# Designs tried in a protein design chat: VHH binders against S-protein homolog 13 (SPH13). Part 1

Every score and structure here is a prediction.

Target 1, 133 residues: S-protein homolog 13 (SPH13), of Arabidopsis thaliana (Mouse-ear cress) (q5xv33)
Amino acid sequence: GRLELKNEISGVASVRKAKLAVRCWSNEDDLGWNMLKPKQSRIWKFTTMNMWPFQKTEFRCQFRSGFGTTNEDVVTVFSVKDGFRKQCGVGGDECFWVAKRDGFYLRRIVKDGGGDSRKKYVDVLKSKWVWKW
Unless a header shows other numbers, all headers, positions and changes below count from the first letter of the chain; Kabat numbers aren't used for antibody chains.
ipSAE, averaged over its two directions, is called F for ESMFold2-Fast, E for ESMFold2 and O for OpenDDE. V2 adds 0.75 times the mean of E and O to 0.25 times the DockQ between the complexes of E and O.
[cut] marks letters that were taken out.
The coordinates of atoms that the task and the answers printed are left out; those that the model quotes come from them. Centres of patches stay.

## First folded at step 1 (VHH)

Design b01 (framework vhh_nb_b201)
Fold by ESMFold2-Fast, scan of step 1:
Structure b01 (fold): chain B 133 residues (1-133), chain A 122 residues (1-122)
Amino acid sequence: as target 1 above (133 residues)
Amino acid sequence: QVQLQESGGGLVQAGGSLRLSCAASGSIFSINAMGWYRQAPGKEREFVATITSGGSTYYADSVKGRFTISRDNAKNTVYLQMNSLKPEDTAVYYCAAEPYYDSGEYWEYDYWGQGTQVTVSS
């Protein structure tokens, strides 16, 4: 599977204050804290597990602002649950997330007008920042 | 290090004006920008305004046209002129200084003052 987090925060006090710190983890891996400057992406690739006795693959993330404020909510960013994967894209093993000024968005890949159509996407707000820029 | 001291907070009626001051001392040349943030009881911290060392200013949408940030370099002081105050402006106002720092750290903490209370009655 593939997880990408991109910082597209704009329209804030300064580009320096548009930085976002993110920590993502699963039951098997802690990806640590990573700083995302404006326009930066972090990409993680991993093997998807969904069979007993192995734990089902699920990644969650926590965020901190450039001001040092920690977001109250922890966000699920990848899961082998079929419903979650469909949110990322039809039959997808990839989830793309975008941080914007007001919150954290899932960039959902969709087909336009049927099965063989070119792919398009929609951004869905999943978590609002507890802070203001 | 940088120390920040706020002054000028108080009580004012809606439609009134108030001027906040923040004096910086210490390693002043390490400062990239200075600004104001506010926090009302039970709410998230909100950005208000900032001014860079080069004089560029940035404002939160909620205060544009009403608040003006300025700096007196001789006094190492930043000011927030607050006009047309509304009850929604009631908060503790914090002065912050953003260091000029090119770091690989996860996040960078600003220098913060202790805050000054602004109460707008209606």
Scores: ipSAE 0.000, ipTM 0.175, lowest interface PAE 15.1, mean pLDDT 76

Design b02 (framework vhh_nb_b201)
Fold by ESMFold2-Fast, scan of step 1:
Structure b02 (fold): chain B 133 residues (1-133), chain A 121 residues (1-121)
Amino acid sequence: as target 1 above (133 residues)
Amino acid sequence: QVQLQESGGGLVQAGGSLRLSCAASGRTFSSYAMGWYRQAPGKEREFVATISSGGSTYYADSVKGRFTISRDNAKNTVYLQMNSLKPEDTAVYYCAADLSGYDEWFEYDYWGQGTQVTVSS
């Protein structure tokens, strides 16, 4: 599987303050705290597990703003449980997430977007930030 | 370790002004970025303003032009001058110290106890 997190936070007076820290983990792997500068992406690749007796693959993330405020909500960003990955691209193997000024969005790729240069995705708000810029 | 103590809160009429102070302890106060946050009843905590060790300032859009953050390194104190106060500025105001600086990431490791600001209509 593939998990991508991109920081698209904009509309703040200082680009330095539009940084986002993210920590993601599963039952078997802790990806640690990672700093995302504006326009920066972080990508993790992993093996999915969805069979007994192994634990089912699920990644959750926690966020901190560039001002030091921690978002208390923990967000599920990848899971083989309950059809979660049906909302992700490439047959459910790639979940692409985008942080914006107001919250955290899942970026869905639209299959029938046509053949040209126009927008071929929809960003769906999944979690609002507890902080304000 | 750093300890923070806020003061200067109180009741003020809309359109009025108030100055908050935050006294910090620690030998390296001048090395910290300092900031102010607020939390209104029943609402989430929000960022208000920050000032770097070098004196650069940054403000939330909701207070820009009305509030001014400043610091006095000789007194180990950071200030928030609040002008043109509105009822929606009513909140507990918290002082925070950013003890990191290495990766240009801000983590407010320490919060003060807060000071209540009430703006009447």
Scores: ipSAE 0.000, ipTM 0.113, lowest interface PAE 17.3, mean pLDDT 76

Design b03 (framework vhh_nb_b201; at its last look DockQ between E and O 0.02; V2 from the best seeds 0.00; counts 0 for: pae O 12.4 > 2, placed apart)
Fold by ESMFold2, look of step 2:
Structure b03 (fold): chain B 133 residues (1-133), chain A 122 residues (1-122)
Amino acid sequence: as target 1 above (133 residues)
Amino acid sequence: QVQLQESGGGLVQAGGSLRLSCAASGFTFDDYAMGWYRQAPGKEREFVATISSGGDTYYADSVKGRFTISRDNAKNTVYLQMNSLKPEDTAVYYCAAVEYDFSTGDYYFDYWGQGTQVTVSS
């Protein structure tokens, strides 16, 4: 599986507003706080496991931006549960999240039968930023 | 060109009310926390109230319950409703655009207005 978090905060008057910090962890690992520069991504690749009695892959994150945090302090960004994987798009094994100036989005790749070689996507707002400072 | 322009100051008797306005231009108003600060002659400028881009408010203890900060993002304007005014509220009131850097814990006062005088007579 694959998890990508991207900072697309743009059109802001201050470099300070364009900052994004993420702290993510799985069932077994805490990855700590990482700063993402404008247009930068963090990508995690992993083997998913969803078998009795073995571990179940789930990643949870906290987000801080120049505009505040997500409404919920902890956001599940990847899970092997059927309902969650379907929301990430075709295949459900790759999830792509994007921070924008107005909020935090799940980027779904929308498959069509057209001849366009570039992928099309739709961004689904999951949380507006909430000012905490 | 960035501009913050305060208005609504004046002379009022103790117990009275005033409403200050601060009109903003030349920057992305919706992205800033906005604040009011005041300064009496010979004293340091002090915090009065702040409102985040999302509408969360914070007040100095000396004005809590008497003053209300609000914003109208469609008009790029922040307001300070001042009720139950006291002579100690006499000061020049300044509007500011404020950023907080969560990674360092520092506040940045990127833009200031020219100020508007509030005088409360006994």
Scores: ipSAE 0.013, ipTM 0.382, lowest interface PAE 7.4, mean pLDDT 81
Fold by ESMFold2-Fast, scan of step 1:
Structure b03 (fold): chain B 133 residues (1-133), chain A 122 residues (1-122)
Amino acid sequence: as target 1 above (133 residues)
Amino acid sequence: QVQLQESGGGLVQAGGSLRLSCAASGFTFDDYAMGWYRQAPGKEREFVATISSGGDTYYADSVKGRFTISRDNAKNTVYLQMNSLKPEDTAVYYCAAVEYDFSTGDYYFDYWGQGTQVTVSS
């Protein structure tokens, strides 16, 4: 599986407004707070666990931007549960999330040209930024 | 390029009212919190009021209930309505474009206006 979180915040007045802080965790790991500058991504590649009775793979994150937080403070960004990853697009083994100035988006794979570099994406707004500071 | 221009200051009697305006140009106004700060002769510059990019307002204890900060993003202007003025409100009032850095907890004052004098006579 593949999880990508990318900072695409642009068209803002200062570099501080363009920063994105991300904390992600699974049942096994807390990956801590990481600062993403504009255009930076954080990528995790992993083997998915979907074996009863053992743990199912799930990642949750918190996001902080110059515009606030996501509406729900904790966001599920990858899960093998309840068909979650099917919303990520064709194949469902890759979830790609993008922060923009107006909110937090899921980048869905809608088609490709027969190669990964030719994937076509649609960005779906999942949460507007909410001021909480 | 970048400009913050205050207006609306003047002389007023205690108990009177004034409305200050700060017209902004040359930057992305909507991205900034906007604030009013004041400085009396021989004193340090002090916080008066701020309004966030989202419209949340914060006031110094000394002005709560008397002053109201507002903004008009279509006009790139921030306002300070000052009611029930006291001689102790006499100061030069400065408009600032302010940003909170959530990663450090610091406030940054990227742009300042030239100031407008407010004099409240007893």
Scores: ipSAE 0.250, ipTM 0.547, lowest interface PAE 3.2, mean pLDDT 85
Fold by OpenDDE, look of step 2:
Structure b03 (fold): chain B 133 residues (1-133), chain A 122 residues (1-122)
Amino acid sequence: as target 1 above (133 residues)
Amino acid sequence: QVQLQESGGGLVQAGGSLRLSCAASGFTFDDYAMGWYRQAPGKEREFVATISSGGDTYYADSVKGRFTISRDNAKNTVYLQMNSLKPEDTAVYYCAAVEYDFSTGDYYFDYWGQGTQVTVSS
């Protein structure tokens, strides 16, 4: 499996507030807490037995930022086999996760209709940051 | 410079209501959770209520159901509606800009106001 995450939290004076913490786990593994600095991207690779031939594996992840956490206790992430991004949306688009100041997003990578094979990003808000009390 | 200015305090009879305001300046208001705290004479400062940038609220058990925290980002102001006031609510009320520690879940108080006195008579 694969999880790609980018921290795009910006516009804050505090570096601490702009940090992103992520913890992912499955039934088999707990990856613990990891931190992404502002503007940092990271890819996690997971070993799964259920990836053949092109099956997705479900992981649960929790995201925390200086602005809160995702509105759900756990964000379900389906990972694809190494070498592939998360397939999502329409037409075989690829996705990865992006944290911004105003929320947590799934970023879709779509082909530019211009025929130049450029990739365009479409961000879909998945969760606003909330405080868990 | 950062400034938090509380207002709306005063003397009120038990069972009465007050609405506190905290005007913020000098920082990006929308990025911060805002909170209210109070300190009674001879007591430690205690948490009253907090509201996230997104509007999520949390209250101390002692004020739950009676107090309501809200915010107006357009005015850079956080409010505390206090209903059914009790003598034990008498304190200096402080507003604060709160920063969430993503690693521990703790809250830090980056900025404080000077406080406004609330007195509830029996």
Scores: ipSAE 0.012, ipTM 0.261, lowest interface PAE 9.2, mean pLDDT 80
ESMFold2 (binder alone), look of step 2: mean pLDDT 83; pTM 0.818
ESMFold2, look of step 5: ipSAE 0.012; ipTM 0.364
ESMFold2 (binder alone), look of step 5: mean pLDDT 83; pTM 0.821
OpenDDE, look of step 5: ipSAE 0.000; ipTM 0.215

Design b04 (framework vhh_nb_b201)
Fold by ESMFold2-Fast, scan of step 1:
Structure b04 (fold): chain B 133 residues (1-133), chain A 121 residues (1-121)
Amino acid sequence: as target 1 above (133 residues)
Amino acid sequence: QVQLQESGGGLVQAGGSLRLSCAASGSIFSDYAMGWYRQAPGKEREFVATITSGGSTYYADSVKGRFTISRDNAKNTVYLQMNSLKPEDTAVYYCAVEEWSGYEYELYDYWGQGTQVTVSS
């Protein structure tokens, strides 16, 4: 599977405020804290498990703003449970998430183009931030 | 290299005001974002307010409209003006310098020793 997180936070008072710290983990792996500057992405590739006796694959992420938060947001970003991955691309194998000023969006492919126009994306708001900018 | 010293705490009645000061020494003060955090008895340390080197200000929802953060770069000092104080504002208030480092997020590299604020009913 493939998980991408991109920081597209904009329309805030400073570049520092637009920075986003993210930590993602599963039962098997802790991916550590990663700093996303505006326009940066982090990509993780992993083997998807959904079969006994193996643990079901699930990733959660925690976010922090550049100036602290009143809460820490924890969001499920990939899971083989409860049909979660039906909302992701490539048969549920690729989840692309985008952080914006008001929340966390899932990026979906809407239409494939011909020639040089290959894809069109739409961003669907899935989780609002608990902090205020 | 930055050292922080808080002052201005004390006892005040609900509805009253206090002004906290934080004097910074060491590295170049004007290049840093400066903030205030607080810790109430038996609770986690929480964010209160921050001011950037450029003067932009950010507040926790619980204090927005009541507290004002400001800075005086000539004096290497950051201030927190606290108005309309409530008993739930009772806490030790800490001054902090904020810095980002590589792939790690550190809210603050340096903390002051804190100043006690007690708001009585």
Scores: ipSAE 0.000, ipTM 0.109, lowest interface PAE 16.4, mean pLDDT 72

Design b05 (framework vhh_nb_b201)
Fold by ESMFold2-Fast, scan of step 1:
Structure b05 (fold): chain B 133 residues (1-133), chain A 121 residues (1-121)
Amino acid sequence: as target 1 above (133 residues)
Amino acid sequence: QVQLQESGGGLVQAGGSLRLSCAASGRTFSDYVMGWYRQAPGKEREFVATISWSGSTYYADSVKGRFTISRDNAKNTVYLQMNSLKPEDTAVYYCAADSYEYYSEDDYDYWGQGTQVTVSS
């Protein structure tokens, strides 16, 4: 599996406010706090487990703004459970997430990108930020 | 308030190792997030590594697997162990401290004077 998280926060008063800290974890691994500057991505690659008796692979994340305040929502960003993977790319093996000023989005690539795939994607809002800018 | 002083820089051959130290003065070293940055001639200062007050670490992709950041709260010191050095690692290395409770690649409150690392091919 592949999990990507990109900071696309813009339209805020300063670079400091546009920074995003993210912590992601699974039952097996805590990926720690990671600071993302505007336009930066963080990518994690991992082995996907979906066979009994092994723990099914699932990652969740929480977020902090440049003020150090934490968003109350914990967001599932990758899971082999309950068809979650069907919303992700490459047969469900790649989930691409994007943080924007108002919330956290799943980026879905439209089938047949027709060249530049950046022009052939849709961002689906999954969680709104509770902090004020 | 924290003052930072780096040491351990020098000239080393490609493939070699160096250990940088950053000595901090102040009452609350253990509460600070500590980091290392570097700046090569004609380039912007870039992030290298950070370590939180709890010991969690985060590294720039260019140094992962080669550099290790650690801290010794009893000695008020943060270290950067640099292995498998490359000519591209040549830069002035700066120690930084921040009171953030989480990782920061920027906006550090306190900076050291820097220590020169030169890697020959």
Scores: ipSAE 0.000, ipTM 0.099, lowest interface PAE 17.6, mean pLDDT 76

Design b06 (framework vhh_nb_b201)
Fold by ESMFold2-Fast, scan of step 1:
Structure b06 (fold): chain B 133 residues (1-133), chain A 122 residues (1-122)
Amino acid sequence: as target 1 above (133 residues)
Amino acid sequence: QVQLQESGGGLVQAGGSLRLSCAASGTIFSEYAMGWYRQAPGKEREFVATITSGGETYYADSVKGRFTISRDNAKNTVYLQMNSLKPEDTAVYYCATDIYSDEYGWEPFDYWGQGTQVTVSS
């Protein structure tokens, strides 16, 4: 599996304040706090387990603004459970997330219409920030 | 679509050994977990062993210490080495993979192989 988190926060008064801290964890691993500067991505690669009776791979993240305010929502960013992987690319193995000014978005796979069977993405808001930039 | 082909089953006496093979079609084999399941006559399908893309292995308690799962990514093949076989190991053995389709949500069992019969005599 692959998890990417990109900071695309823009349109704020100060670039220095557009930093985002993120901590992601699973039951087995704590990836620690990571600071994302504007335009910066953080990528984690990991082994997935989804063989009955074992469904073990699930990551959640918590966020803090660059001035220290913690977002109250904890967001599931990757899971082998409940069809979560349908939202993600490369057969469900790659989840791409984007932080924007108002919140945290999943880049969801959407099959293109008009007879084109290529996949494309739509950013779907999953969590709003409790702070303003 | 992924195809799985099991082989290596047969008739063996208690205490004997067999090695099962499962050949997968496709260039992405190394990215997915692979596993073995079995179904004895009149019983439900049960878990036997799995190996993750990263090489971590998990076993059912009934086979731990006797069976070994391994994979060869260059050959797109997963193996089950079965030692110290017992009559209660008699079953059809199935290979499975953890492949999700963007188009449809697939259960881990949607890409079952055809199975290979293992019969252990006393």
Scores: ipSAE 0.013, ipTM 0.386, lowest interface PAE 7.6, mean pLDDT 79

Design b07 (framework vhh_nb_b201)
Fold by ESMFold2-Fast, scan of step 1:
Parts: structure tokens; sequence; C-alpha cells
Structure b07 (fold): chain B 133 residues (1-133), chain A 123 residues (1-123)
């Protein structure tokens, strides 16, 4: 599996204000606090297991603004549970998230039946920031 | 019709080796995680090893360094190479398959199990 988090925050007064700190963890790993500057991505690769009774792969994240305010929401960013992967790319093995000015979005694959390859994505707001930039 | 068929079990002396095979049919093999589990008489079923469709592996601490799981997606087969066998490895070994992406929006799990193959390690 692949998890990408990209900072796409724009329209703020300074680069310092557009920084986002993110901490992600699974049941086995704490990936620590990572600073994302505008246009910067963090990528984690991991083994995906979904077989019962084995422990399934799941990652969750919490966020902090560049000036230290912590978002209260904890967001599930990858899971093999409950069909979560159906909204992610490459057969469900790659989840792509983007941080925008108002919140944190999952970039979802959309099956439209029309075959327009340029418009098979929609960004879905999953967590709204408690702060302003 | 989904089928998992184990083979390669038998009697070996402590310190010996065995290779188990599991032939799969009735599903898209490369899209499934494959695993080996074992059950000794009077004990609960125990995880042994697993391999993802892409080839990533994970092992129980009790077998790490002695057992190797592998797969051949062209032959729809998963293998368990067992080296340095101990009497405590004696069990029925089961092949299992679990889909990496659910086809239906349910809380259920896609678990297919083989019939098992007996491994006996004598002292």
Amino acid sequence: as target 1 above (133 residues)
Amino acid sequence: QVQLQESGGGLVQAGGSLRLSCAASGFTFSSYDMGWYRQAPGKEREFVATISGGGSTYYADSVKGRFTISRDNAKNTVYLQMNSLKPEDTAVYYCAAGETVYEFDTSGEYDYWGQGTQVTVSS
C-alpha cells in the first residue's frame, strides 16, 4: 500500500502560515510529526494485510497549523476495513490526500462510465480546520 | 467455485525441511492476500505467514528466519518452505485467501480456507 499527503494550501499571507504539521500512526507504527510546506508531499509505503484473523492495516492522522493550533479531528487516511479502499486508486492500494485552505480532502476516483480520463477525480472534504490561515 | 488445495505435508525428523503448496482456483489470485495458518490438537488456530498480491511478506515470530512464504501468480499457487523443523511445528497447516479490496459494502470478511495438510515432526 501507498499513502500520500500533499499540502496544497494557497492564498495565505506568508509561507510560514501555510505550513501544516501532520502526525500519522498505525497500530504498529507512529510516524511522528512531519512538517509539510506548501506543495510538499509526504509518502509512506507499507504492507497491506486484510485477512482474518490477522490484524488489518489502518492509518490515522491528526493535524497542527503552522502556528501551533491542533485540529481535534483524527482522520482515517487508509484502511482495508469496510470498503474504505474503494475510494482510492490503483485497485484500492493508493490513497491520495490533499490539504487545502479550509480542510483536508481525500482525492477520490470516480467511475462515470463516460471514459473521460481527464475528469475521474473529485476532492471530498473529510475534516475542516478549526483555525484560519 | 472457490477452491484451495494444500499438499506437501508429511512426516519429517527434527531439523528437516518440508515445502507446502496451495493451489487456488475460482478467483483472481493476484488480487488476494494468501496466508498459512496452523492448528495443533487441542490448541487454537495460529497465524504462520502471509503474502500480499504484490509479494510483501509477514511472519509470526515463532517461524521468522526458518519459514519462507512465496507465490507464483502464473500458477495460482502459494508455497511455504519450512526449514529447521521442530516437534512444536507439528500441526495441520491451512491455506487461506482474503481479498485485498472488498467487492461489496459489507462488514464481512472474504475468507476462503483449504482442507488442511498434516505436518508431523518427530524427535
Scores: ipSAE 0.000, ipTM 0.150, lowest interface PAE 15.5, mean pLDDT 76

Design b08 (framework vhh_nb_b201)
Fold by ESMFold2-Fast, scan of step 1:
Structure b08 (fold): chain B 133 residues (1-133), chain A 122 residues (1-122)
Amino acid sequence: as target 1 above (133 residues)
Amino acid sequence: QVQLQESGGGLVQAGGSLRLSCAASGSTFSDYAMGWYRQAPGKEREFVATIYSGGSTYYADSVKGRFTISRDNAKNTVYLQMNSLKPEDTAVYYCAKEGYDILTGYEEFDYWGQGTQVTVSS
């Protein structure tokens, strides 16, 4: 499995304030707090498990703004569970997320959903920030 | 013109406490995250704690529950209260003002202080 998070926050006067801190974890791993600068991506690769009755691979993330506010939503960003896998690329093995000014988006690969005939992706809002930039 | 000056280091016995201070000179202190890093001889500089402009904090796992970071915006000062000190905490402690990667440990900080030595004896 592969998880990518990209910061595309724009339209703020201060580049410093457009930074986003993210902590992601599973039952086995805590990836710690990571700072995402504007335009920066972070990628994690891991071995997936999908074996009943044992634990299934699932990552969740929590966010903190550059001015110190923590978002109240905890977002599931990767899961091998039924129903989540279909939202991600490569048979559910690759999830790509994008942070924007108003919230956190799942980036889905589609042939003509972008409104631009050259684009092959669409961003779906999954969690709104509780703060303003 | 931001300058950071650490103080409060010294020699203390294991189990003891120290309070470090970092005085910042310059404008807009309250708008920036402030942090503490440390470096032991022959080791890389490691993250200790950060406090954001809004007051939220984050700690390295090695110090969580023992150290407390705080700030006084009126005095342009950030503090590190260190309790239950261990010999492994021996290091030069550095104050850092928010740079582009303060939480990732990259050396892309705006400003660093000169450091203050903390020595914990067994």
Scores: ipSAE 0.000, ipTM 0.102, lowest interface PAE 18.3, mean pLDDT 75

Design b09 (framework vhh_nb_b201)
Fold by ESMFold2-Fast, scan of step 1:
Structure b09 (fold): chain B 133 residues (1-133), chain A 121 residues (1-121)
Amino acid sequence: as target 1 above (133 residues)
Amino acid sequence: QVQLQESGGGLVQAGGSLRLSCAASGRTFEDYAMGWYRQAPGKEREFVATITSSGSTYYADSVKGRFTISRDNAKNTVYLQMNSLKPEDTAVYYCAADWDYSYGYDDFDYWGQGTQVTVSS
């Protein structure tokens, strides 16, 4: 599988102020704190496990502002558990997330119902920031 | 633009206390993270403490439990209460302000001129 987090925060007083720190982890891996500057993406690739008796693959993330304030929400960003992957691309193997001024969004793929050659996307707010930029 | 002025330094005996103040002038003080750094003779500048615009505090391990950072947004002032002072705390103490503070980064926008703290045995 593939997890991408992109910082698209804009409309703040300076680009320096739009930094976002993110820590993601699974039951097996802690990816540590990573800083995302405006327009920067972080990409993690991993093997998905979805068969008993092995632990099912699930990644969660926590966020911190450039102000040092930690967001209280822990967000599930990838899971092989039933239903989550339907929101993601490439048969549910690739999840794309976008940070915006007000919060953290999952970029859901909406397959046009068999007619348009272009994929349509909708961004769904999953966690609001506890801070203001 | 933010300008910073420290006060409250001086000479104190080991085990004593001092309270440093940093007065900020400029526009929206309440939107800034405020911090304290220190530089001992012959050493590099080191982080001491910070307080975010929301009031979250972070401390260097060497001062945790002895020093307390606080802010008064009505007075545009940040404070460092230093208790149980040790000779190793002798340094010039600097106030810093940063809108875009991130833990582990020394990329502060604004610095004061510093105030001397001397702790004698």
Scores: ipSAE 0.000, ipTM 0.102, lowest interface PAE 17.6, mean pLDDT 77

Design b10 (framework vhh_nb_b201)
Fold by ESMFold2-Fast, scan of step 1:
Structure b10 (fold): chain B 133 residues (1-133), chain A 124 residues (1-124)
Amino acid sequence: as target 1 above (133 residues)
Amino acid sequence: QVQLQESGGGLVQAGGSLRLSCAASGSIFDIYAMGWYRQAPGKEREFVATITSGGSTYYADSVKGRFTISRDNAKNTVYLQMNSLKPEDTAVYYCAAEIEVYWSDSDEYLYDYWGQGTQVTVSS
């Protein structure tokens, strides 16, 4: 699988507001805090596990910006559980998340191939920034 | 979640000194960058000082040479020693914590956790 987190916060005068801090973890790994400047992405590649009754691959993240945190505080960004991967587009092995000025979006691949190699994306707002601090 | 509790604020005359303390609980203190912000009435919150987990310090120009930030990892506490206080230093002072990321070459940190604030009033 593949998880990408991109900071697309732009059009603000303050560098502090435009930076994105992200911490992601699974039940096996804590990937630590990562600071993303505007236009930067962080990518993790991993082997998915979906072997009942054994472990299932799931990544969760916390996001912090100059606009605060997300409403959920902890956001599931990748999971083999409960059909989550359908939201990420074709195959569901890649999830692409984008931070924007108003909130945090899942970038969903809607069309890919089918006799036309064009990829079409829809950014779906999943969480708004909330000033908690 | 990190819980931060400030203490040491109060009323002091111009030219005086105060030492603010911020005690952290609920998380491993040693991995956080710790900082101080202040907010005067009717103004937005402004940066004062920060200290990284490695001990590097950064200060706002308005406080350089007068304020000193330090940390005691054994006590999970960060301090702000404020000397030569001026009436314009009057504000509520907030302690803040951010998990330090792999680099600290920027003086524009995003602080993740905040204390309740402590009032500092400088008279005369």
Scores: ipSAE 0.000, ipTM 0.116, lowest interface PAE 15.2, mean pLDDT 75

Design b11 (framework vhh_nb_b201)
Fold by ESMFold2-Fast, scan of step 1:
Structure b11 (fold): chain B 133 residues (1-133), chain A 124 residues (1-124)
Amino acid sequence: as target 1 above (133 residues)
Amino acid sequence: QVQLQESGGGLVQAGGSLRLSCAASGFTLDYYAMGWYRQAPGKEREFVATISSSGSTYYADSVKGRFTISRDNAKNTVYLQMNSLKPEDTAVYYCAAEDFYSGSYDYPEDYDYWGQGTQVTVSS
């Protein structure tokens, strides 16, 4: 599997407001706090486990931006449970998440470009930024 | 948005101890490297100690083995434990915050935010 978190926060006067801090963890690993500059991504590649009796692979994250945090505080960003990764798009053993000025989005593949080698994405708003600190 | 407030300074006898606190507001210090600087009368600000967001520490040679910097992210506070104080430690002590984009820990110019300072006086 593949998890990508990208910071696309833009249109702000202060570079500090455009930064995104993210902490992600799984049932096995804590990936620690990571600071993403505007346009920067963090990518994690991993082996998925979805067979009994092994625990199913799942990643959760907390976010801190210049506009607040996500509404739920902790967001599931990758899971083999309950068909979660169907949300991430066709052929996706991957989930791609994007932070924007107005919130946190799941970037889904929706169309092949009709002979175009580029894939087309739609960004689905999953959480608005809220102030909790 | 960002404010740093130092406390814990005062008058102490040589050989004594003090603990300085720096409370941060308007941001979460988890994302910042934090440092302590000091300025004695008639001198420029000098580096004392720093702690990274991951907890790695670095000290000026003049304070190694005597001072300990630490952070409590849950309280949004950084501390400087000062032991075996000497008259030469007399100065105003400043807390500073540096984000991931800034340079090195050794230069005051690399820190983005500064507190107003707290006076430490060590008498012989």
Scores: ipSAE 0.000, ipTM 0.098, lowest interface PAE 17.7, mean pLDDT 76

